# Ledger of designs, part 20: VHH binders against A disintegrin and metalloproteinase with thrombospondin motifs 9 (ADAMTS9)

Target 1, 201 residues: A disintegrin and metalloproteinase with thrombospondin motifs 9 (ADAMTS9), of Homo sapiens (Human) (q9p2n4r1735to1935)
Amino acid sequence: LPQNCKEVKRLKGASEDGEYFLMIRGKLLKIFCAGMHSDHPKEYVTLVHGDSENFSEVYGHRLHNPTECPYNGSRRDDCQCRKDYTAAGFSSFQKIRIDLTSMQIITTDLQFARTSEGHPVPFATAGDCYSAAKCPQGRFSINLYGTGLSLTESARWISQGNYAVSDIKKSPDGTRVVGKCGGYCGKCTPSSGTGLEVRVL
Key: E = the ipSAE of ESMFold2; O = the ipSAE of OpenDDE; V2 = 0.75 times the mean of E and O plus 0.25 times the DockQ between their complexes.

## First folded at step 18 (VHH; framework vhh_6fv0_2)

Design r3 (from q5 with F108W; at its last look DockQ between E and O 0.73; V2 from the best seeds 0.00; counts 0 for: pae E 7.9 > 2)
Fold by ESMFold2, look of step 18:
Structure r3 (fold): chain B 201 residues (1-201), chain A 120 residues (1-120)
Amino acid sequence: as target 1 above (201 residues)
Amino acid sequence: QVQLQESGGGLVQPGGSLRLSCAASGFTFSSYSMYWVRQAPEKGLEWVSTITGSGGSTYYKDSVKGRFTVSRDNAKNTLYLQMNSLKPEDAAQYYCAKEPYWGDHTEWVRGQGTQVTVSS
């Protein structure tokens, strides 16, 4: 049974992008093979809960008064703020790329992401330039439930920026992570030292 | 390195006027929003005013609106705060501040401040 998309081409005679069952670490996983017309197809995992539960955001509004946290940190359309943060963006994900050698999610591969506002935002990343008063507005969400994969305990996030604040909640089974990240002007992203390592359930 | 140098503070009587200046260097001044903030004794840092990089929009704390005017001269890399009708409650150390550059390690940069005292 194939262990990567290249072997799917060799063993199955397939040349079309699509879902295939691969043997990964002794278990069957459904993997989307992309670029099958080329010599170097790529492996993706289709996210069962899709775009609504898998997204990354850099929030685009900045408070006129950055020293406050209005509305107890709740986001309001009528805030005293301006939509002028040029780094802002929102990306949602139908599939994520996995490196089957390292068993890591490649957060910067956006082939199956949709950027609906602003700049592309890598998977598992959030930020803002909203407030210096511990009032993060940027959000990311990860939901791997139903994919056959979970994050290992090694996954760490780092904060970038002197005012950066993060509030990251991980499920015990490693299938769900949500984060609120930001500052004036800060973000959180997976640590390059740990990456986003997954295991086959 | 970003540097901000405030000046123009001093002693003034109630109802008087004072003009603060902030000389900026080490960055492309016109690309950034600038802020005035202040700190009175035993108080936290308080936002006073914001001006956009182009100077096209200005914003003020309600208690200073109509009395204070923020402006900038992008050709001279200088930020100003014209303070009229000063009240004892305006006495504070005033700082200018540059918004952070979003990136790896970005700081909210401010100067050393200039003292404004309102007394007879």
Scores: ipSAE 0.030, ipTM 0.496, lowest interface PAE 7.9, mean pLDDT 87
Fold by OpenDDE, look of step 18:
Structure r3 (fold): chain B 201 residues (1-201), chain A 120 residues (1-120)
Amino acid sequence: as target 1 above (201 residues)
Amino acid sequence: QVQLQESGGGLVQPGGSLRLSCAASGFTFSSYSMYWVRQAPEKGLEWVSTITGSGGSTYYKDSVKGRFTVSRDNAKNTLYLQMNSLKPEDAAQYYCAKEPYWGDHTEWVRGQGTQVTVSS
């Protein structure tokens, strides 16, 4: 049984992009193989749940007074804010790239991401320039249900930037993660030291 | 290196006026929103006003609206704060500050400040 998309080409004579069953860590998983016409196809995991549960956001509003956290930290459109943060963006994901050797999600691969607003935002990443008062507004969501994968306990996020803060919640089974991140200006990203490692369920 | 230098502070009576200046260097002045903040004795740093890079938008603390006016001269790399109808509660060390941006992950930078005293 093939263990990667390149082996699919070799063993099956396949040249079309599509879903294939691969043997990953002793189990059969459905993997989307992209670039099958090339010598270097890439492996992607199709996310079962819609874009509403797999997205990354850099929030675009900035408080006029950066020293406050109004509304008990809740987002409001009628806030005393500027709406001109140039780094703002919203990306949703249908597929995510996976390195099957390291079993890490490649968060910067946006081939199957849709950026509906502003600048593209990597997977599992969020940020803002909303406030310096521990008031994060940027959001990210990960839902791996139905993929056969879950995040390992080693998956960690780091906060970067000025006054950066993050609130990240992971389900016990590692299939669901939601986070709020921000600062003035700040973001959270998966740690390069640990990566966004997944395991086969 | 980013440098900011405030001036124009002094002693005034209630109802008086002052005009603060902030000389900026070490960065593209017009590309950054600038802030005025103040710190009174035994109080924390307080936001006063913001002006966008182009000067097209200005924002003020409620308590200073109608009395203070922020402006800038990008050709001179200078930020201003016109303070009218000064009140005792306006007395503080006033600082100009450069806004940080996402790309450079820089900290807030402010000058040494200029003292404003309001007393009869």
Scores: ipSAE 0.331, ipTM 0.723, lowest interface PAE 1.2, mean pLDDT 93
ESMFold2 (binder alone), look of step 18: mean pLDDT 81; pTM 0.809

Design r4 (from q5 with S33N; at its last look DockQ between E and O 0.80; V2 from the best seeds 0.00; counts 0 for: pae E 5.1 > 2)
Fold by OpenDDE, look of step 18:
Structure r4 (fold): chain B 201 residues (1-201), chain A 120 residues (1-120)
Amino acid sequence: as target 1 above (201 residues)
Amino acid sequence: QVQLQESGGGLVQPGGSLRLSCAASGFTFSSYNMYWVRQAPEKGLEWVSTITGSGGSTYYKDSVKGRFTVSRDNAKNTLYLQMNSLKPEDAAQYYCAKEPYWGDHTEFVRGQGTQVTVSS
């Protein structure tokens, strides 16, 4: 059985992009092979759950008073704030790229991402320039249910930027992660040291 | 390097007026929102006013609304704060500050400040 998309080409004579069953770490997983006409096809995991549960956001509102956290940190459209943060954006994901050798999600691959607002935001990434008072508003969501994969315990996020703060929650089985990240200006992103490593369930 | 230099502070009686200036250099002044902040003794940094890059929008702390006016001259790379009807509670070190972006700074970029004292 093929272990990657290149092997699918070799063993099956396939040249079309699509879903294929690959043997990954001893189990059969459905992997989307992209670029099958090339010599370097890429492996993607199709996310079963909708865009509402797989997204990354850099929040665009900035408080007039950057030294406060109003509304107990809750987001409000009628906040005393400006909506002019140019780095803002919202991306949702239908597929995510996976490196099957390292078993890491390549968060910067946006081939199957939809940016509905502003600038593209990498997978598992969030941020804002909302406040310097530990008031994160940027959000990201990961839902790997149905993919056969889960995040390992080694998956870590780092906070970057000025007054950066992060609140990240992961389900016990590693299939669900939600995060709030921000600062003035700040973000959270998977650690380059640990990466966004996944395991086969 | 970003540089900000405040001036215009001084001693005034209650009800008096001062005009603060902030000379900016080291960045494209008109591309950044600017704000005034102040710090009184034994108090934290307090936001006073914000003005957008173009000067098209201004925002104020409630307690200074109607008394303070922020403005800017982008041709001169200068930020201003006209303070009228000053009150004792307005006494503080006043700073102009540059709004940050990704990777800009690890702290609020502001000048050395200018002292405002309000006393009868």
Scores: ipSAE 0.472, ipTM 0.800, lowest interface PAE 1.0, mean pLDDT 93
Fold by ESMFold2, look of step 18:
Structure r4 (fold): chain B 201 residues (1-201), chain A 120 residues (1-120)
Amino acid sequence: as target 1 above (201 residues)
Amino acid sequence: QVQLQESGGGLVQPGGSLRLSCAASGFTFSSYNMYWVRQAPEKGLEWVSTITGSGGSTYYKDSVKGRFTVSRDNAKNTLYLQMNSLKPEDAAQYYCAKEPYWGDHTEFVRGQGTQVTVSS
């Protein structure tokens, strides 16, 4: 069985984008091959739970009073706030790109993402500029259940920016991660030292 | 380099008025929302007012609404706070502050402040 999408082209004579089974680390993995009409196809993992459970957000509202964390950090429609943070955006993901040599998610590939608001936001990233009182409102969600992949325990997030704070929750099996991230202004992103590494289940 | 300089404080009697000014330099003033904050002796920092970069919207702490008016002159890079009907509880050191944006390394930037004293 092929070990990457280029081998699918060579060994099976395939020329169409689509799902193929690849042999990765001695195990079978279902991979979407994109760009099969070219010499350099790309490997993607189709997210079984799709856009609703796989998204990244930089929250666009900022408090009138930046010294507080109202509502015990809960997001409210009627906050004393305004939507004027120019870096804001929301992206959701149907598929994510994977580098099968390193087993790293390529968080900045947005080919199978939809940005429904503002700027594109990379996978596994969240932020805001809501409050100086460490009151993170930006959210990301990762759900790899059913893909045949899980995140390794080495996956770590870093916070960047002034007053930056993150609250990252990982499931024990590595298939779910949710984050609340922000600052004044701040974001969280996977550490460059660990990357966002996955393993085949 | 962001610089903020407050002025216009002083001693007034209850019911009196003062106008505070904040001279700003080292940034594109009209691109940033600005605050007034204050600190009374042995108390924490208290938000007073916010004005948007264009000056199109203003926001006030409930206890000063109707008595204080924030404004700005973007041509002069100056922020103002008109304080009317002053009360003893308004006595504090007043600071202007610049709202940050992403990539802004100037944290909660404020000036040295100007003292407002309200004595009977």
Scores: ipSAE 0.201, ipTM 0.660, lowest interface PAE 5.1, mean pLDDT 89
ESMFold2 (binder alone), look of step 18: mean pLDDT 82; pTM 0.820

Design r5 (from q5 with T52Y; at its last look DockQ between E and O 0.01; V2 from the best seeds 0.00; counts 0 for: pae E 10.5 > 2, placed apart)
Fold by ESMFold2, look of step 18:
Formats: sequence, C-alpha cells, structure tokens
Structure r5 (fold): chain B 201 residues (1-201), chain A 120 residues (1-120)
Amino acid sequence: as target 1 above (201 residues)
Amino acid sequence: QVQLQESGGGLVQPGGSLRLSCAASGFTFSSYSMYWVRQAPEKGLEWVSTIYGSGGSTYYKDSVKGRFTVSRDNAKNTLYLQMNSLKPEDAAQYYCAKEPYWGDHTEFVRGQGTQVTVSS
C-alpha cells in the first residue's frame, strides 16, 4: 500500500487530486492528495466536522479601557471598544496539511482554509488585543474526530505578547482541543519545539 | 435563558427564494453578532453568514455571496436570511446562532433549525 501521495502516483498510476487510502504507521488512513500533476504532491487530512468545528481567530476589538474585563468575559458588539486591531482575522478549515515523515500538522498551510474576516490565521492559533485583565476573546477549535488521527500529549501551546493569557483544553482522546487566547496584545500558538504532533488511532 | 427560534424554511424549486427568520430572546440581542449555519444530512455544521450587532457589517461563505443576504431588526430582536437563486447544494437544516461554535457542542447556543429543501 502507498505510504505517501508520491507513492500513490507511482504504485497506482493515479494522476488526479483526491482521496486515497495510505498505509501510515502500519494503519490505513484516508488522505487527500493535492498537486498530483506535479512532482511534489502534498498530503491533507479532510476534517469530518469541517469549518464549524475547525477554526482560528484573532479577535478584532480592543477595549477603550484595557484594564477591564467587562460582561464577565462575554463577547459583545456594543462594548466600549474599537474594531481596529490590524492583525485580526478568522479562518476555518476543511482540510489540514500533514507531514507524514514527522507526523506533524503544518498549521501555516492554508490551501484548504477559508478566511472570512481580516488576515488568514494559522490552524491551532488564536489571539487578540482586547484586554490586559485576563479576558481572552480569541478562539481556536480543533476537531479531528472521524479522521483516524489524534493529537499526542507532546502537543503544547505557548502564549506570546504583553499580558498574554491562554486557556487550552484537550479531550482525553486527543481528538478535540479548544483554546481561548489573547492579551494586550497576545496570542497562542503550538510550540515550535514540539510542533502539533498527531498519531494514528 | 437564551432562546432562538428559526422559521421560514420549506420546499422550493432551483432558482427560487426563501426568507428565514430567527426570533431571539433572553439576551440583549443588539449587543451580539449573529450567525447563520447549516447542516446537510450526515455532514457537520457549516458557517453561512455573520452579521454584527449594529447590522452594519456582514460576511458570507463564498458559495452564497451575491445570493444570500443577512439582516437584522434590533427593535424586533429578529435575524433574517434572504436566500435567492437557491441551488440543490443549499438544501440543509438552517440554524441561527449567538456565537461561533467554540468546541464542545453543549456550549453551542442555536435554535432547533428550519429545513430548506431544493428539488425539481
């Protein structure tokens, strides 16, 4: 059985982008092969739960008084704030790229992402510039259920920036992660030292 | 307690139009962005449209741009989705929501939905 998209081309004579079954770490996994007409096809995992459960956000509002956490941290459009944070964006994902050699998600590959507001935001990343008072508004969500993959325990997030704060929650089976991240200004991203490692279930 | 109730779905031919409504209560409606999402059989939820609390800024999934229009009446606590030039691919259960889904389904506040069917 092929172990990557290049082998799918060679062993099966396939030349079209699409879903193929690959042997990954001794187990069968469905992988979307993109760029099959080139010498450098890329491997993607189609997210069964799609855009609504797989997204990344840098929130665009900034409080006029950043020492507050109004509304008990609830988000309101009528806040005393400005929608002017230039790094703001919202991206959602139908597929994510995986490096099958390292078993790492490549969070910056946005080929199958849709950015509906502002700047593209990498997978598993969130942030804001809303408040210095532990009031994170930026959100990310990961749902790998049904893909045959889960995150390993090595996956760690780091917070960066002034007053940066994050609250990251992982499911016990490693298929679901949600994050609340922000600061004045702050973000959370997977650690470069650990990356965003997955295992085949 | 937040309550959302969708209505206005139905059966329509390709190229037809429907107007969905979402009645909201239990929160200060004008303070929140509102979302339309949809779900086809055996698929996950799919974002369709967003409107800011003031009603000034609107955003759409690419496949519905130019065909769908989101709006709100803050005096009536009502969210709307005007759907024109409907295609078979638009057939789904449509929900209004108070915020994007943030992970665990139990925290996602939406109504019971309204069914849109497009067939000839």
Scores: ipSAE 0.007, ipTM 0.255, lowest interface PAE 10.5, mean pLDDT 85
Fold by OpenDDE, look of step 18:
Structure r5 (fold): chain B 201 residues (1-201), chain A 120 residues (1-120)
Amino acid sequence: as target 1 above (201 residues)
Amino acid sequence: QVQLQESGGGLVQPGGSLRLSCAASGFTFSSYSMYWVRQAPEKGLEWVSTIYGSGGSTYYKDSVKGRFTVSRDNAKNTLYLQMNSLKPEDAAQYYCAKEPYWGDHTEFVRGQGTQVTVSS
């Protein structure tokens, strides 16, 4: 059985993009092969839960009072704030790229991401410039359930920026991660900077 | 580098007035929102006022509304806070601060502050 999309081309003579079953770390996984017409196809994992639970956001509102955390930290559109951050954005993901050699999710690959607002935001990344009072509003969500993959214990996030704070929760099985990140201005990104390490379930 | 320097503080009686100034340098002043914050002894940093770079919209803490006026002179790279009808509870170290920019990674920069004392 093929172990990557290039092998799919070699073994099956396939040239069309699509879902293929690959042998990954001893188990059969469904992988989307993109660029099969080229000499360098890429492997993607189709996310079962799609856009609703796989997204990254840089929140664009800034409080008039940057020293407060109003509404007990809850987001409100009618806040005493302005929505003027040009760096703000919202990206949702239907597929994510995986490096099968390193078993890393390539978070910066946005080929199958949809940016519905503002600027594209990498996978597993969130941030804002909402407040300096530990009031993170940026969000990210990861749901790998049904893909056959989960994040390893080594998957961690780092906070970057000023007054940066993050609240990140990972499920015990590593298939679900949600995070709130922000600062004045701050963000959270995967610690590796290159991706998130996954394992085959 | 970003530099802010506050001045104009002093001792006044209740009901008196002060005008604080903040000299800014090291950045395009007109492009950034500016803040006044204050810190009284054994109290946390408290927001006083905001003035935005574009449009000049101003916002105030409720307790200072009608008494304090924030303004800016972009040509002089200077932020002002006119404080009228001062109360004892207004006594604090006052700071001006510059808004951060996404990707700038600059701190919530403020100056050394200027002391405002209100006493009879």
Scores: ipSAE 0.190, ipTM 0.626, lowest interface PAE 1.7, mean pLDDT 92
ESMFold2 (binder alone), look of step 18: mean pLDDT 81; pTM 0.810

## First folded at step 19 (VHH; framework vhh_6fv0_2)

Design s1 (from q5 with K98R; at its last look DockQ between E and O 0.67; V2 from the best seeds 0.00; counts 0 for: pae E 3.9 > 2)
Fold by OpenDDE, look of step 19:
Structure s1 (fold): chain B 201 residues (1-201), chain A 120 residues (1-120)
Amino acid sequence: as target 1 above (201 residues)
Amino acid sequence: QVQLQESGGGLVQPGGSLRLSCAASGFTFSSYSMYWVRQAPEKGLEWVSTITGSGGSTYYKDSVKGRFTVSRDNAKNTLYLQMNSLKPEDAAQYYCAREPYWGDHTEFVRGQGTQVTVSS
């Protein structure tokens, strides 16, 4: 059985992009092969829950008063704030790239991401410039359920920026992660900077 | 090197006026919103006013509305705070600061401050 999309080409003579079953770490997984017409196809994982539960956001509102966290930290668009943060954005994901050699999700690959607002935001990333008072508003969500993959125990996030705050929750099985991140300005990203380590369930 | 330097503080009687200045250097001044904060003894940092990069929008703490006016001269890289009808509760160390921006969010800049005392 093929172990990557390149082997799919070699063994099956396939040249079309699509879903293929690959043998990954001893188990059969469904992988989307992109660029099968080329000599360097890439592997992607189709997210079963799609855009609704796989997204990354840099929140675009900034409080007039950077020393406060109003509404007990709850987001409100009618806040005493302005939306002038040009780097803000919202990206959702239908597929994510995986490096099958390193077993890393490549979070910066946005080939199958949809940016509905502002600037593209990498997978598993969130941030804002909302406040310096520990009031994170940026959100990210990961749902790997049904893919046959989960995040490893070593998967972690780093906080970057001024007064950066992160609240990240991972399910026991590693298939679900939600995070709130922000600062003045602050963000959270996977510790690797470019990827998240996954394992086969 | 990014620098901010406040000046103009002093001692005034209640009802008096002061004009604070903040000299900026080391960055494109007009590209950043600037704000004033103050800290009175044994109190936390308190926001006073914000002005956008172009100067087109200004925002104020409720307790200073109608009394304080924030402005800027981008040609001179200077931020101002005109304080009228000063009250004893306005006494504090006043700081100017640059709002952080995405891309340089790791660099927070605030001046050394200037002391404002209000006493009869």
Scores: ipSAE 0.825, ipTM 0.937, lowest interface PAE 0.6, mean pLDDT 94
Fold by ESMFold2, look of step 19:
Structure s1 (fold): chain B 201 residues (1-201), chain A 120 residues (1-120)
Amino acid sequence: as target 1 above (201 residues)
Amino acid sequence: QVQLQESGGGLVQPGGSLRLSCAASGFTFSSYSMYWVRQAPEKGLEWVSTITGSGGSTYYKDSVKGRFTVSRDNAKNTLYLQMNSLKPEDAAQYYCAREPYWGDHTEFVRGQGTQVTVSS
């Protein structure tokens, strides 16, 4: 059985992008192979829970009063704020790219992301420029359930920027991560030291 | 290098008026929203007002609305706060502050401030 998308081409004579079963770390995993017409196809994982559970946000509203954290940190549609943060964006993901050699998610590959507002935002990233009072509003969500993959315990996030704050919650089985991240202005992203490593369940 | 210099503070009786100024340099002033904040002894920093880069929108803390007016002159790179009907509760060190952008690592309050004293 093939172990990457290039082997799918070689062993099965396939030349079309699509879902294929690969033998990864001794287990079968369904992988979407993109760029099969080329010499360097790419491996993606189709997210069973899709866009609604897999998204990244840099929140675009900024408080009139930047010294407060109103509503106990809850997001409100009627906030006293302006939607004018130029770095803002919202991206959701149907598939994520995986490097099968390192078992790392490549968070900056947005080929199967949909950016519905603002700038594209990499997978597992959130931020804002909402408040100087440690009041993160940006959110990301990861749901790998049903993909055959989970995040390893090594995955860590770093906060970057002025007054940056993050609150990251990982499920025990590694299939679900949610984050609240922000600053004035700040964001969180997976640590370059740990990457966003996955294992085959 | 971003520089903000506050001036115009002083001693005033209750009900009096002062006009504060904030001279800005080292950045494109008209591109940034600006804030007035204040700090009384042994108290935290308190927001007073916000004005957008163009000057098209202004926002105020409820207790100063109707008494204070924030404005800016983008040709002179200067922010103003007109303070009328001053009360003892308004006594504080007043600072101007610039709204940050991504990657901005400067302190929120950068100037020395200007002291407003309301003597009862």
Scores: ipSAE 0.320, ipTM 0.748, lowest interface PAE 3.9, mean pLDDT 90
ESMFold2 (binder alone), look of step 19: mean pLDDT 81; pTM 0.812

Design s2 (from q5 with Y101E; at its last look DockQ between E and O 0.53; V2 from the best seeds 0.00; counts 0 for: pae E 6.4 > 2)
Fold by OpenDDE, look of step 19:
Structure s2 (fold): chain B 201 residues (1-201), chain A 120 residues (1-120)
Amino acid sequence: as target 1 above (201 residues)
Amino acid sequence: QVQLQESGGGLVQPGGSLRLSCAASGFTFSSYSMYWVRQAPEKGLEWVSTITGSGGSTYYKDSVKGRFTVSRDNAKNTLYLQMNSLKPEDAAQYYCAKEPEWGDHTEFVRGQGTQVTVSS
């Protein structure tokens, strides 16, 4: 059985983009092969739960008073704030890029991402410029359930920026991750050291 | 490099007035909201006022509403705070600060501040 999309081409003579079964770390997984007409096809994982549970957001509102955290940190669109943060955006994902050699999700590949607001936001990334008072409003969500993959224990996030804070929760099986991130201005992204590593379930 | 320099502080009696100024350089001044913050002894930074880049909108801490007025002259890259009817509780080091943007790494980009003292 092929282990990557390039091998699919070699073994099956396939030239069409689509879902293929690959042998990955001893298990058969369904992988979407893109660019099969080229010499360098790419592997993607189709997310079963799609856009609703796989998204990244840079929150666009900024408090008039940057030193407070109103409403106990709860988001309110009618807050004493302005929606003028230019880096704000919302991206959702139906497929994510995977490097099968390193078993890393390539978060910056947005080929199968939809940006519904503002600027594109990488996978597993969130941020804001809402407040300096530990009041994160940016959100990201990851749901790998049904893909045959889960995030490893080594998968970690780093906080970057001024007064950056993050609250990230991962399910015990590693298939679900949700995060709130922000600052003045701050974000959370997967660590470059550990990356967004996945394992086969 | 972003630079901010506050001035205009001093000693006043209760009920007195001061006008603070903030000279800005190193960035497109009119593109950023600016705010005033203050810090009294043994207290943290306290927000006082915000003014949008164009100067079209202003916001104030409740305790200073009606007494303080923030303004800006974008042609001169200068921020102002007119403080009237000053109270002892207004005594603090006052700072002007630039609204941060994505990629900024400096905490509350502000100047060295100017001291406001209100005698009791």
Scores: ipSAE 0.478, ipTM 0.812, lowest interface PAE 1.0, mean pLDDT 94
Fold by ESMFold2, look of step 19:
Structure s2 (fold): chain B 201 residues (1-201), chain A 120 residues (1-120)
Amino acid sequence: as target 1 above (201 residues)
Amino acid sequence: QVQLQESGGGLVQPGGSLRLSCAASGFTFSSYSMYWVRQAPEKGLEWVSTITGSGGSTYYKDSVKGRFTVSRDNAKNTLYLQMNSLKPEDAAQYYCAKEPEWGDHTEFVRGQGTQVTVSS
């Protein structure tokens, strides 16, 4: 069985984008091959739980008084706040790109993402400019369940920015991660040193 | 280097008025939101007012709303706080503050402050 999308073209004569079974680290993995009409096809993993459980957000509201964390940190539509954070955005993901050589998720490939508000936001990224009082409102969610992949324990997030704070929860099996991240202004993103490494289950 | 210099404080009677000024230099003044904060003896810093970089929007702590007016003159790089109907509880050291630059460990920048004293 082929080990990447380029090999699918060579061994099977395939020229259509679509789902193919590949042999990855000795196991079968279902990979979406994109760009099969070209010499440089790309490998994607289709997310079984789709865009409802796989999204990234930079929240757009800023408190009038940045020194407080109102509502016990709950998000409110009627906050004393203004929607003026120009870096805000929301992206959701049907598929994510994977580098099969390094087994890393390529978080900045947005080919199969939908940006429903504001700026595109890379996979596994969240942030805001809401409060200087450790009150993160930006959220991200990762759900790899059913894909045959899990994140390894090497995956780490860094917080960047003023008053930056993150609350990141990982499942023991590495298939689910949720995060709340923000600052005044701040984001969390996967560490460039560790990346988002995955393992075939 | 960012520099903020407050002035216009002094002694007033209850019900009186003062106008504070904040001269700003070392940054593009019109690009940043500016803040007034105050500190009474043995108390922490208290937020008073916010004004956007353009001056188009202003926000106030409830206890000063209707009595204080924040404004800015972007041509003169100056922030103002008009304080009317002053009360003894308004007595404090007043500071102007610039919102932080993007980056780790960058904090609000403030001046040395100007003292407002309301008659005892």
Scores: ipSAE 0.107, ipTM 0.586, lowest interface PAE 6.4, mean pLDDT 89
ESMFold2 (binder alone), look of step 19: mean pLDDT 82; pTM 0.823

